# Designs tried in a protein design chat: VHH binders against LysM domain-containing GPI-anchored protein 2 (LYM2). Part 14

Target 1, 295 residues: LysM domain-containing GPI-anchored protein 2 (LYM2), of Arabidopsis thaliana (Mouse-ear cress) (o23006)
Amino acid sequence: QMTGNFNCSGSTSTCQSLVGYSSKNATTLRNIQTLFAVKNLRSILGANNLPLNTSRDQRVNPNQVVRVPIHCSCSNGTGVSNRDIEYTIKKDDILSFVATEIFGGLVTYEKISEVNKIPDPNKIEIGQKFWIPLPCSCDKLNGEDVVHYAHVVKLGSSLGEIAAQFGTDNTTLAQLNGIIGDSQLLADKPLDVPLKACSSSVRKDSLDAPLLLSNNSYVFTANNCVKCTCDALKNWTLSCQSSSEIKPSNWQTCPPFSQCDGALLNASCRQPRDCVYAGYSNQTIFTTASPACPD

## First folded at step 4 (VHH)

Design e2 (framework vhh_etentamig_d1)
Fold by ESMFold2-Fast, scan of step 4:
Structure e2 (fold): chain B 295 residues (1-295), chain A 120 residues (1-120)
Amino acid sequence: as target 1 above (295 residues)
Amino acid sequence: EVQLLESGGGLVQPGGSLRLSCAASGFTFSNYWMSWVRQAPGKGPEWVSGIYSGGSSTYYADSVKGRFTISRDNSKNTLYLQMNSLRAEDTAVYYCAKGRDSYLSPYDYRGQGTLVTVSS
């Protein structure tokens, strides 16, 4: 049984979500990337604010939490990761071990058995491949976009402790997960934690909309031509800059940022507003006036 | 930009008391969960205590529960740790830590630390 509901029934049916993964044994970013079928190491580096040149072989200590981005899809009121995440059964594996030790408690063996239509979960064969349905959500919280993070509850934790740890409150956390109190909080099971996203000027019709980043993370967008960072110390404002660190995809060269209307930049502020990233299309990188004054 | 400055460490006898302070600047202190983290010689960092941004909820590691009290004064941008009934095993550098999501640790910034030595 999962601690949180991971309700996923809003207007957004697919999104990027996060899971907090830790291993009882030392591992590497390479092993984590492979386990979660993450196509680009860069997305793991960005989710954990690690330098772009971090080695795939970088050690991850026992019980060290690594944030792993997953592709989330809403189905029948709940969110689940896509079929790209699968596990091949090895010698001496049992489904409960796969759930609790290999995937760190992010999934239950009952859920693995259910989605893979396994007739008897105690009779699995070496070499069988099973989809691993990780919990997630794309729903807004109180009308605001958030990054949903599947947090594995530690033994002895309370709702208040977890809420304080992630900068939320007991009421929000309890309501989001459909629980009333600490007695319903299950150790070593995932809880849906809403991470505040940096405010974004990305247009709704942008190919990267909605661009949601939690604190201390970065992403490369606009075919790798733009690097966006989220830092709570910068008033929770998404900061996007032109980048040449990564080879452009789909485009031979990066187009320049579109020019902002000078009148919009001078509106309502003592100093001109910044011209900020507003998304991209197949042909161009959009810009708009920052909603906040640069004072 | 962010600055955390610890003070109040020193040498104390077993069973004694000590009060640590942390002066915070460069961010809106009242909006952040704050922690105390310690690191004993040759050991990794150990989370000791945490306090909600409004001060209404406090949390403690089992090793210090009942002996240490965390508190904050948001009007002074200051975090405190009252340490009572000190033991030799409490000897460590104590760091004030600004709260964050639990990616790699429960904090994103820590101060320079203040040394607490408990010895007879």
Scores: ipSAE 0.000, ipTM 0.122, lowest interface PAE 19.3, mean pLDDT 84

Design e3 (framework vhh_etentamig_d1)
Fold by ESMFold2-Fast, scan of step 4:
Structure e3 (fold): chain B 295 residues (1-295), chain A 120 residues (1-120)
Amino acid sequence: as target 1 above (295 residues)
Amino acid sequence: EVQLLESGGGLVQPGGSLRLSCAASGFTFSSYWMSWVRQAPGKGPEWVSGIYSGGDSTYYADSVKGRFTISRDNSKNTLYLQMNSLRAEDTAVYYCAKGRDDWLSPYDYRGQGTLVTVSS
């Protein structure tokens, strides 16, 4: 049983999503990265606004929540994480322990059994590998792109408290999750929380489209040639800049940016329009004139 | 106080060449992306060319690619634009422009400009 339905049936069938992970025991960013098969530690650092030079052996205290980016796929009306997230059964493991203790309540043992076609969940063997289907969604909320965040509900929480914590409202949370009040919040179970995304100029045909970041986070994109940050205090506008902090991947050097033309000097703006990141291809980093004046 | 002083403009015949210079002061020139921007009579401004702070990467508008070359001398705080195979359409006031603290920003300051007239 999960608190949220994690409906995923819109036009977008795959996306990046977030889960809020905590362990009852002290751990490290390395262990969390490995557990969630996160390819690059920087994705975790960016999602948590941690310094780029943060060690992978950085201690994570018991019950400290770490935001983990996951790849989401919509199937049969719900969103689930891809098959890269799997768990190898160890001595004395049982599926309910894996769900509640190893994955912090982000998944149920019934869901693990279902997707792995386990005939008898009491008959698992050491060394057996199971796909862990974490909840997620790619759906827009009221026509707007959001970052879906699987929040594990704390005992004694209310919809109002969770809404205030994440900058949304009680009605939105209730409707999104198919509940009518606090009595239906299940402690230690995930709730679908829609995090507002910063507006971007990333093209629909960009390799990183749609590029959705929640408040107080960053990502490196365009094969590490571009760093994007999201800050609500900057009018919820995605701020992307060229970066040399990280060696380019897949490219020997960063390719030429596409041209920002005379439209940047639009007479309707007091200042020239910003030349903003518009995505990338295998050959080019795109830029375009900001749709808004920098006023 | 940021100061940019353009020079080298003048009257040239079609097919001719000119070299523009921009003397920069009041900021750490070697740390900033620099651009050339032009404005033809009765037209809006057009970005022409840009160069990374280290001088190792250069970019050009399609209208000037293959004819113009941007360069810089960080030891002299000077930006250059070598213009070859000039056309009547290149007639404009040319401005030196300082980039912001990121490469994707167009610029946050420009100088007073130097006039280039291509006429026969």
Scores: ipSAE 0.000, ipTM 0.131, lowest interface PAE 17.9, mean pLDDT 84

Design e5 (framework vhh_etentamig_d1)
Fold by ESMFold2-Fast, scan of step 4:
Structure e5 (fold): chain B 295 residues (1-295), chain A 121 residues (1-121)
Amino acid sequence: as target 1 above (295 residues)
Amino acid sequence: EVQLLESGGGLVQPGGSLRLSCAASGFTFSSYWMSWVRQAPGKGPEWVSGISGSGDSTYYADSVKGRFTISRDNSKNTLYLQMNSLRAEDTAVYYCAKGSRDYYLSPFDYRGQGTLVTVSS
């Protein structure tokens, strides 16, 4: 078996993670959204840097990879997706085909069987609902925040090729997954790929903490009142701005950004520091001074 | 003791047809998924096709879809693979396996001697 361990060291740590999903047949964003129980299509659009007006019926070509955000929890030393992702058994489904064909190799039938306590995976019944435990992690890598991405290895791939594709290095990738070389890369098995996250000023007590975005992605947060983007070309700094593109949820109108301390903005810089997004609560949007001087 | 005995292999011209059989014993045949797995010279095993215990559902590897048909006769404890439009790349030893795709690599289920299919002009 591939040793893509998806180590997750905190027994109660939770975060958002990503999986790379592809289908052998053409599909739609609607079908992918439904399969992964993603509440808002915008989450998928943001993870793939697609325009907000992209139709839910947008065609996804065979073998085209779509990044799907999932809710991750650490359990028994590994990360798994939460119980929102379920599959209902159809006539003559095989558990292995649910894993390899329906979920694109992101999970094994052994893992589905284990978490659902299935005595014989060859004997399942129509209408049974099974939790699909997709691999993920919330762990920092060498003290740095990363977005863990479950990448399904393609036949003929190398560690160097995968590392180059995702902006990491083969030593990091090998060490994270507990492998020593290309011979241990198994086609159609998930590999833990650490995607660098943009640096964030979001407080640990924020309702959206930790807010981690990989390059070329966006998210709407603070009840849709704030749009955050991550772009490597902007020095890997998370850029969050007030937005009116989406109607606020929970709030009738968006509250204003809290005023920053003027003394803090003027500290140690030739020009005042920017006042940046620092998270939100049920009543307010927090701000803080940018850690970097604009000069 | 599970026993699987494959037969029906041979030499065929490209575009030809062959029908493979697998005689099963030592278990309740109709209760289990059955698969065909092949291994070409110098390559690892490749899952080819699977069929449910009832025979109502069949699945195929993309390389054989539309050319191969898996079937079973539960009254005779026999699994079949009808192979049409054979190509040189179909040349392999074909094995009968008890269980779905994930079980075909089990040493307890992958017990047959296999049957050789050679597609050559």
Scores: ipSAE 0.000, ipTM 0.136, lowest interface PAE 19.8, mean pLDDT 83

Design e6 (framework vhh_etentamig_d1)
Fold by ESMFold2-Fast, scan of step 4:
Structure e6 (fold): chain B 295 residues (1-295), chain A 120 residues (1-120)
Amino acid sequence: as target 1 above (295 residues)
Amino acid sequence: EVQLLESGGGLVQPGGSLRLSCAASGFTFSDYWMSWVRQAPGKGPEWVSGIYSSGGDTYYADSVKGRFTISRDNSKNTLYLQMNSLRAEDTAVYYCAKGRDYLLSPYDYRGQGTLVTVSS
């Protein structure tokens, strides 16, 4: 089994989530990007707050954890990664090795076998491709936006240790995972850790909705035309600015940010609200008045 | 404005000891998790150790567990790292970091760092 339930039954059925990946052997960001089918290395760099010019060949030490963004889908009460993450069987591979060594314990061989409808998990052939269903969730926690992070529990860990490591508390972590104490933590199995997300003004109908970032991370959105950062020290407010650091995708040039209505910015506050990023469509980058008054 | 100032680094022989200090100001030190992070020449940053705001719980990377001890004095707004049985692999710039989500550097609100060189 798993230590965490990864319940996923809220109003949001798809989202971006994170997994904490580590390898027993040294590897590179390139290898991790390939393994998780991450389209842009920048997604990994942003999740780990690494400079944009970080080499894809940067060494990742044995047992060093790298946060990897994944696409999450909720089905039948639980969340799993989409079918883009797949593994091609190589010489001498067995499913348990793929689960524990290749994917660092983020998935079980039983789960790989189940979702791929493998009749006999001991009869796999070189060149076969299997979907790797990584655990995730899109649910809010106590009404707050969170980024769910699949953490592989280390032998001897406590709920208090894990809660402290990720900026949550013992009670919240235990309740989210349906456990009452440390004796129910299973080493080398994933645990659902809620990372607080910065508050976002992104519209529900935006192409990047829901846009959720954990503290000390960044993402490029709106076809690389907008850079968003999350910093707890700025009142957990998502900060999005136009960017020319990366060539736009899909668009020939970046459209300008829409102008905010001055009357809307002055509504119901003693001082004008900030004009903030509100998402994008195939033609436009939207803005809106910040939901909080600056006074 | 958050300020973190590390000290205590230097040249030491393998098997030796050093104690690093970090003087914190510009925020309520006793309310925050604190971490030590290091970066060896030509390598990526590595989280070393962390301590709860109260000082009651401490956490360590496997590479330093049993050799390093993190502690804090909330009355003096100071974080410490006692490093024993130093190895050549411990050679790095050591950074004090304010943070709940201590991952890979660069950390927001890390100090200037203090260099530790372990050489024979």
Scores: ipSAE 0.000, ipTM 0.148, lowest interface PAE 17.6, mean pLDDT 83

Design e8 (framework vhh_etentamig_d1)
Fold by ESMFold2-Fast, scan of step 4:
Structure e8 (fold): chain B 295 residues (1-295), chain A 120 residues (1-120)
Amino acid sequence: as target 1 above (295 residues)
Amino acid sequence: EVQLLESGGGLVQPGGSLRLSCAASGFTFSSYAMSWVRQAPGKGPEWVSGIYWSGGSTYYADSVKGRFTISRDNSKNTLYLQMNSLRAEDTAVYYCAKGRDHYLTPYDYRGQGTLVTVSS
């Protein structure tokens, strides 16, 4: 039994999601990146608001939580991580140890057994590779896009404490997870926490749509030509700007931002609206007038 | 001074039942998750069942689900495993295990073990 349902049945079938990972032993960002099959260390750095020059060998202390972005897919009403996240069985491993200690309680051994169709979970062999189905969701909450975060509940936590920690309320948290109160909250099991996303002007037809970032995070998008940051102190508005910090991928050079229409920028505000990032295609970086007035 | 003392093992016929007990001392029993781990002759250890500190949440290996029931009595510092519908493959030494901090596995201490033999 898990604490959270991680329902995933909305109109969005794939997305980026987050898990909160901690280890009982000291580790490194390199080890975490390898464990979760994260292709670019920058994804982990951005999710944790760490400097771009942070070493891959940066120490992570015991019980320190690191947010790890995962690719989420909805299937049969629930969200699970892609098959890239797998574990190779080592001497003396048992599935409950893999679930509870290696993956920090983010998955149950029952779920590992189920998705890998293991005939006898007590008859695992050294060298076998198993898909690790980490919990996630792409569903909107009350019509709003959120970043789903798989939070491993700490011993002695309450719904109210977790809600306050992540800027939600206990009723929303309980309803999202299909529980009625603290008595059903299971320590060392994942809980689906909806993190508020910064408001984005990214078009639905953009290659990075929907671009959802939680507070105190950043991402590089548009083939590394654009850096987007989310900061609650900036009115929860996604802040995107051209960047030369990272070499462009796919493109030889970054295309310029499309020009905004001056007439649209001056519409219905006391000051001209900002011309903001609106996504990208294989040839173009789009812009649009900000929906919010600068005042 | 952590001490775990298992009892209740023995010889039983296939289809029979046994109840294992584990008396804990030397730590605040009610603050730790507890597990049962078994080791069959010639095989590695297998986690069987776990229970969180409050007794409110229980977990089972697929091989024992529906047959075994884990429980605890925090007032008596005692962990139990009720084993029903026993099979020959349940033959093993059963160990009571104290979780490290708040995790069911790995455990940081296990007891001496109690032998369960299922044979006709």
Scores: ipSAE 0.000, ipTM 0.108, lowest interface PAE 20.1, mean pLDDT 84

Design e9 (framework vhh_etentamig_d1)
Fold by ESMFold2-Fast, scan of step 4:
Structure e9 (fold): chain B 295 residues (1-295), chain A 120 residues (1-120)
Amino acid sequence: as target 1 above (295 residues)
Amino acid sequence: EVQLLESGGGLVQPGGSLRLSCAASGFTFSNYWMSWVRQAPGKGPEWVSGINSGGSSTYYADSVKGRFTISRDNSKNTLYLQMNSLRAEDTAVYYCAKDRGYWLSPFDYRGQGTLVTVSS
């Protein structure tokens, strides 16, 4: 069994989620990217707030946790990673080793066996490919947008310690995971940790909606024309700027980051509101007035 | 707002010992997991050791296990690293980090660092 239920039953059926991955042996960002079928290294760099020029051969030390973005889908009340994440059985592999050592305890061998309909988990063969169903969720927490993070519980941890580590409280953490206290916290099993998302003005009809970023992360959006960062020290407000650091995709050149109507910016505040990123379409980048007054 | 001030580094001969200290302010120290992270010249950061909020559980990288001891004094808002049997490969800037040091980010809640040089 997993420590948390990873309930996924809200109105949002697919989303981006995070898992915390660590290896007992030294590895590289390249190996992690390959293992989790992450198409763009920038997604890993952004989730960990690493410089854009960080080498894919960057060393990751034993037991060092790397946040890996995954595509989450809700099915039958729980969230699981999509079928892009698969593992090919190698010599001397057994499913429990794949679950605990290769995927760092983020999944159980029972769950791998279940979703792949393996008749006998002790009878696997070299070259077989199995879907690895990592736990995730897209649900809001108490009406607030969060980034769900699958945290592998370490021996000796308490709910209070984990809550403090991730900026939540033990009551919220316990309720989200359907547990009463520390006695139900299972070492080396994933726990659903809700990471607060920066507030965003991205429109519901935007191609990047909903744009949810946890503290100390960044993303390139609008076909690489806009860089968005989330920093708790900036009032948990998503900060987006036009960027030329990465070559645009799908567009030959970036459309202008349009200025907002000055009358709208001056409405109901002592100081003018900020003009902020509001998403994008196939033709344009949207902007709107910040919902909060700057004073 | 979060401030971490490391001290205790210096030049030591192989086989020697040093005790590092980290004075924490700007947050409720007793509520947070603390770590030591080191970075050798020209290399990436390496997590060294971690300790839970109450001090009852400690964790070590295999490279330092049995030689280094992490401890904390919550009444003084201070984290310690006792380093014994020092080797040339222990030469690095040592950083005190709020939380487990799992971020590879340049924006960690870590201090200025303290330099440890192990040479004859």
Scores: ipSAE 0.000, ipTM 0.225, lowest interface PAE 14.5, mean pLDDT 84

Design l1 (framework vhh_lunsekimig_d3)
Fold by ESMFold2-Fast, scan of step 4:
Structure l1 (fold): chain B 295 residues (1-295), chain A 118 residues (1-118)
Amino acid sequence: as target 1 above (295 residues)
Amino acid sequence: EVQLVESGGGVVQPGGSLRLSCAASGFTFSTYYLYWYRQAAGIERELIASISSGGSTNYVDSVKGRFTISRDNSENTMYLQMNSLRAEDTGLYYCATEDESGYYPDYWGQGTLVTVSS
């Protein structure tokens, strides 16, 4: 019934996903960060490849799309954002306005009403606080890591046009979303778009696992001690480096990268493999040999 | 013109108590959400307590059971009662009220310093 099914197959799986947000009115990164309860502005800056010194008050033009990272969890076979994203009802608000104007069509008023068990959606009151359940997914696509991106369909769009825009194909989009063709593509409703993720060496037991980044984005991880960047021009390989650009959180100082096994670095290649980031724990930053031989 | 003025900060020993006040003017106080944020050196400003227009409260786990947020709509004042203070509670405490989106404050006080001696 919705354009995208946002299927999420692991009933207890959690991950980071993205939504594409736009406002009909000019806004700021501060206001967007607030709407989506994003704890660190840097998460939004990284998702949009904006400089670290970008002001929180940076203007966002009407209809300009900003990628917002959200926490996703699978529930009842679909992905949904966590309860941190809430909206407080203001004077003259109605749920349909909240869904279409404030959250840019990423959610429906019916869904807000359903998850908040609102008896009558026309009888909301100033000061009431409602959970905003945004669509998402944590599923791999054909065994490959992807970042699921909730794309709000523009009026007049086709599956082929959207596929071309995001570097996928018509049949992949149709299959992922459980639709047969363009006739089932609804304007102003979200579509699940799989963005290819850079290949990561991050361990499954890492505190930042799974660490999935789409092209032209970055993230600070390991308590701000490590900066990871995804660039398609670098063989879709996640590039992580120690960073001192931001003060460590939780740690007094950044621990050093663990040393790689020299034998592992020299195994099966003509040149030694790179020692790459493999995640972190409360005490250490892990490393491992790059899965690919150097050029 | 929205104005928020904090008071009540100071130096206290571990296990002690302090009561912070936030005096507000320039808006319809009773209808606004109100917040206390804390900023320690080198750490991003953290929301520690909130109170809705209806009086519903929320706290971060680290202060839950020790801190109590309250509001007096007749005096346009919000309070933070801090009990069983710890060294890690040291920081600048900011009074804030919601922006037009209803979650993140657009209006801030000047901050009041709380120092818990080790």
Scores: ipSAE 0.000, ipTM 0.116, lowest interface PAE 17.7, mean pLDDT 83

Design l2 (framework vhh_lunsekimig_d3)
Fold by ESMFold2-Fast, scan of step 4:
Structure l2 (fold): chain B 295 residues (1-295), chain A 118 residues (1-118)
Amino acid sequence: as target 1 above (295 residues)
Amino acid sequence: EVQLVESGGGVVQPGGSLRLSCAASGFTFSTYWLYWYRQAAGIERELIASIYSGGSTNYVDSVKGRFTISRDNSENTMYLQMNSLRAEDTGLYYCATEGESGYLPDYWGQGTLVTVSS
């Protein structure tokens, strides 16, 4: 056998991961945000490249996929979402309905039962709250930074179709998920899809490290003082700039976007390097010379 | 040890019907998701129908409205009722269930042959 689905090699590693959520019924961004306990709507907007002024009451059509960022933790070789994602049992709910219809197939009722230590999954009561352990990973692939995306497989899908849809290849998908071919793809089950991340100059000791963004997404970081975007057309390089679009959090005003030392920008290159965002601390925003000399 | 044993295959004329059975043992049947796969000669297996522990079902478009998947948790058996059979339905039919991870089919039956010919 090959390495299994949603492997996560670090015993204490944590990161941000993504799940692809769809509902059989029309819903709203507000309902999705609540369901997945996402603190800031902007995180969902950024993951889906939606305008910053998009209403939280924006309609989401049946079967429309919305990318939802989740907090991932590695434990015993696998990754699961943190305990903030909970579901409260309602009248006529059964765990399989919660897994397949409420959470769109991103989790199995067996996993819900297991992690919540439910003695009898047929004896659940209205008002009970259960942790929903969504699959995720924080692992790099072949040394490259990726954003792991839990993709719910559609009936009749092939590895080639999924690989093409997400900009990867059949071999990578098969190996990452511990499968040999299309015959082992399960409809309505999550598949670990590695989304290439834009290269970042963010320091390992930055409060937003590691800052990993997939293509066509954005994030506000440094207490809303910096907007970062990922665009494959910009050579998969993270683009960060000072922003006044949102009022700073925690800070009264944004600290200066510090300039790189001119000597560092000219060191060893035939032409000056760019000065790029390198993260932030409680007091300041860091900048550094780009990691490569310009052509 | 998880075991799945298919039965009910055979030769049938176009427009005919067959009911396949998959007898399961070695696991808590009622809690597992169950699948029917089909493999034509020289072609890799394709998933054609799924049934979840709660009874909800899913089908590939080519069989939707003609095939019905069902389960009997008291008998530890899954069924595939096949109606309005066509020549292209000819193949080996495999039942499968999810593995220990709960995400991929690790357990497979031996397959049962369905031949639709006039």
Scores: ipSAE 0.000, ipTM 0.223, lowest interface PAE 15.8, mean pLDDT 84

Design l3 (framework vhh_lunsekimig_d3)
Fold by ESMFold2-Fast, scan of step 4:
Structure l3 (fold): chain B 295 residues (1-295), chain A 119 residues (1-119)
Amino acid sequence: as target 1 above (295 residues)
Amino acid sequence: EVQLVESGGGVVQPGGSLRLSCAASGFTFSNYWLYWYRQAAGIERELIASIYSGGSTNYVDSVKGRFTISRDNSENTMYLQMNSLRAEDTGLYYCAKGRDYYLSPYDYWGQGTLVTVSS
């Protein structure tokens, strides 16, 4: 049993979610990227606010948590990672070891057995590949978009301590996970933690909608032409700028970004409002007037 | 409380050298990765060098062979020896450590020390 239910039954059937991964032994970003089948290292760099030039061979200390982005899909009322995350059974592996040691407690062996239709989890063979269904959610919290983060509960943790650590409250955390007190927190099992997302001007018809980033993270979007960052100290407002740091995908050159229409000239601010990122299509990058006046 | 205090920045001519220091307190120094970051005008902060307690080091290509990161666990101090300085090395240099729970070099940043390479 997991600590949280990871309910995923809203109108959004797929999304990006996060898991908190730690290893009992020192590892590298390369090993973590491979384990979670993350196609681009910068997705991990952005989720952890690491510089773009961080080596994939960067060491990760024992028990140090790395946030790993995963593709989430709602199925039968719960969220699970897609089938890209697979594990190939090696000599002397048992499913409980795969769940608790290799995937850091983010999944149970019972769940691995269930989704892979394994009749007897004690009868696995070297070379078998199993889908690893990591917990996630795409659901809104009280009508608000959040980034769901699968947090592995540490022994001796309380709801209050976890809530304080992640900037939420005991009632919200308890209600989201279907628990009423600390006695129901299961050590070394995942808990669904809702991370506040920065407010964005991204249009609902944008190819990257909804663009949800938690505090101290970044993402490259619009075919790598735009870098967006989330920083609570910037009034929880998503900050997007044109970037040439990464070669554009699907486009030969990046379309212009920082230009808006004449509506900015009639802003009721001391100075014209900033043009902010509002999403993209196959042909263009959208912009709109910032909802706030510049300094 | 965790404190990181950078020193050693200044104005230097191209080809010159500077040694930056980062004095740390409030945590078990020997257990953590420690980082030097640089922020130049109009450029986002970039990782320059990192060092683990056992001496393992990493460098960005633009400084490899010119900069040397080191640490003294008995003095709770980390250093960055900068040789053959170039105009593009100009910027604010930050000392950082990761959190216990997260691999995040932006946690517990120092205040920074300014390095200016000019004639």
Scores: ipSAE 0.012, ipTM 0.341, lowest interface PAE 8.7, mean pLDDT 84

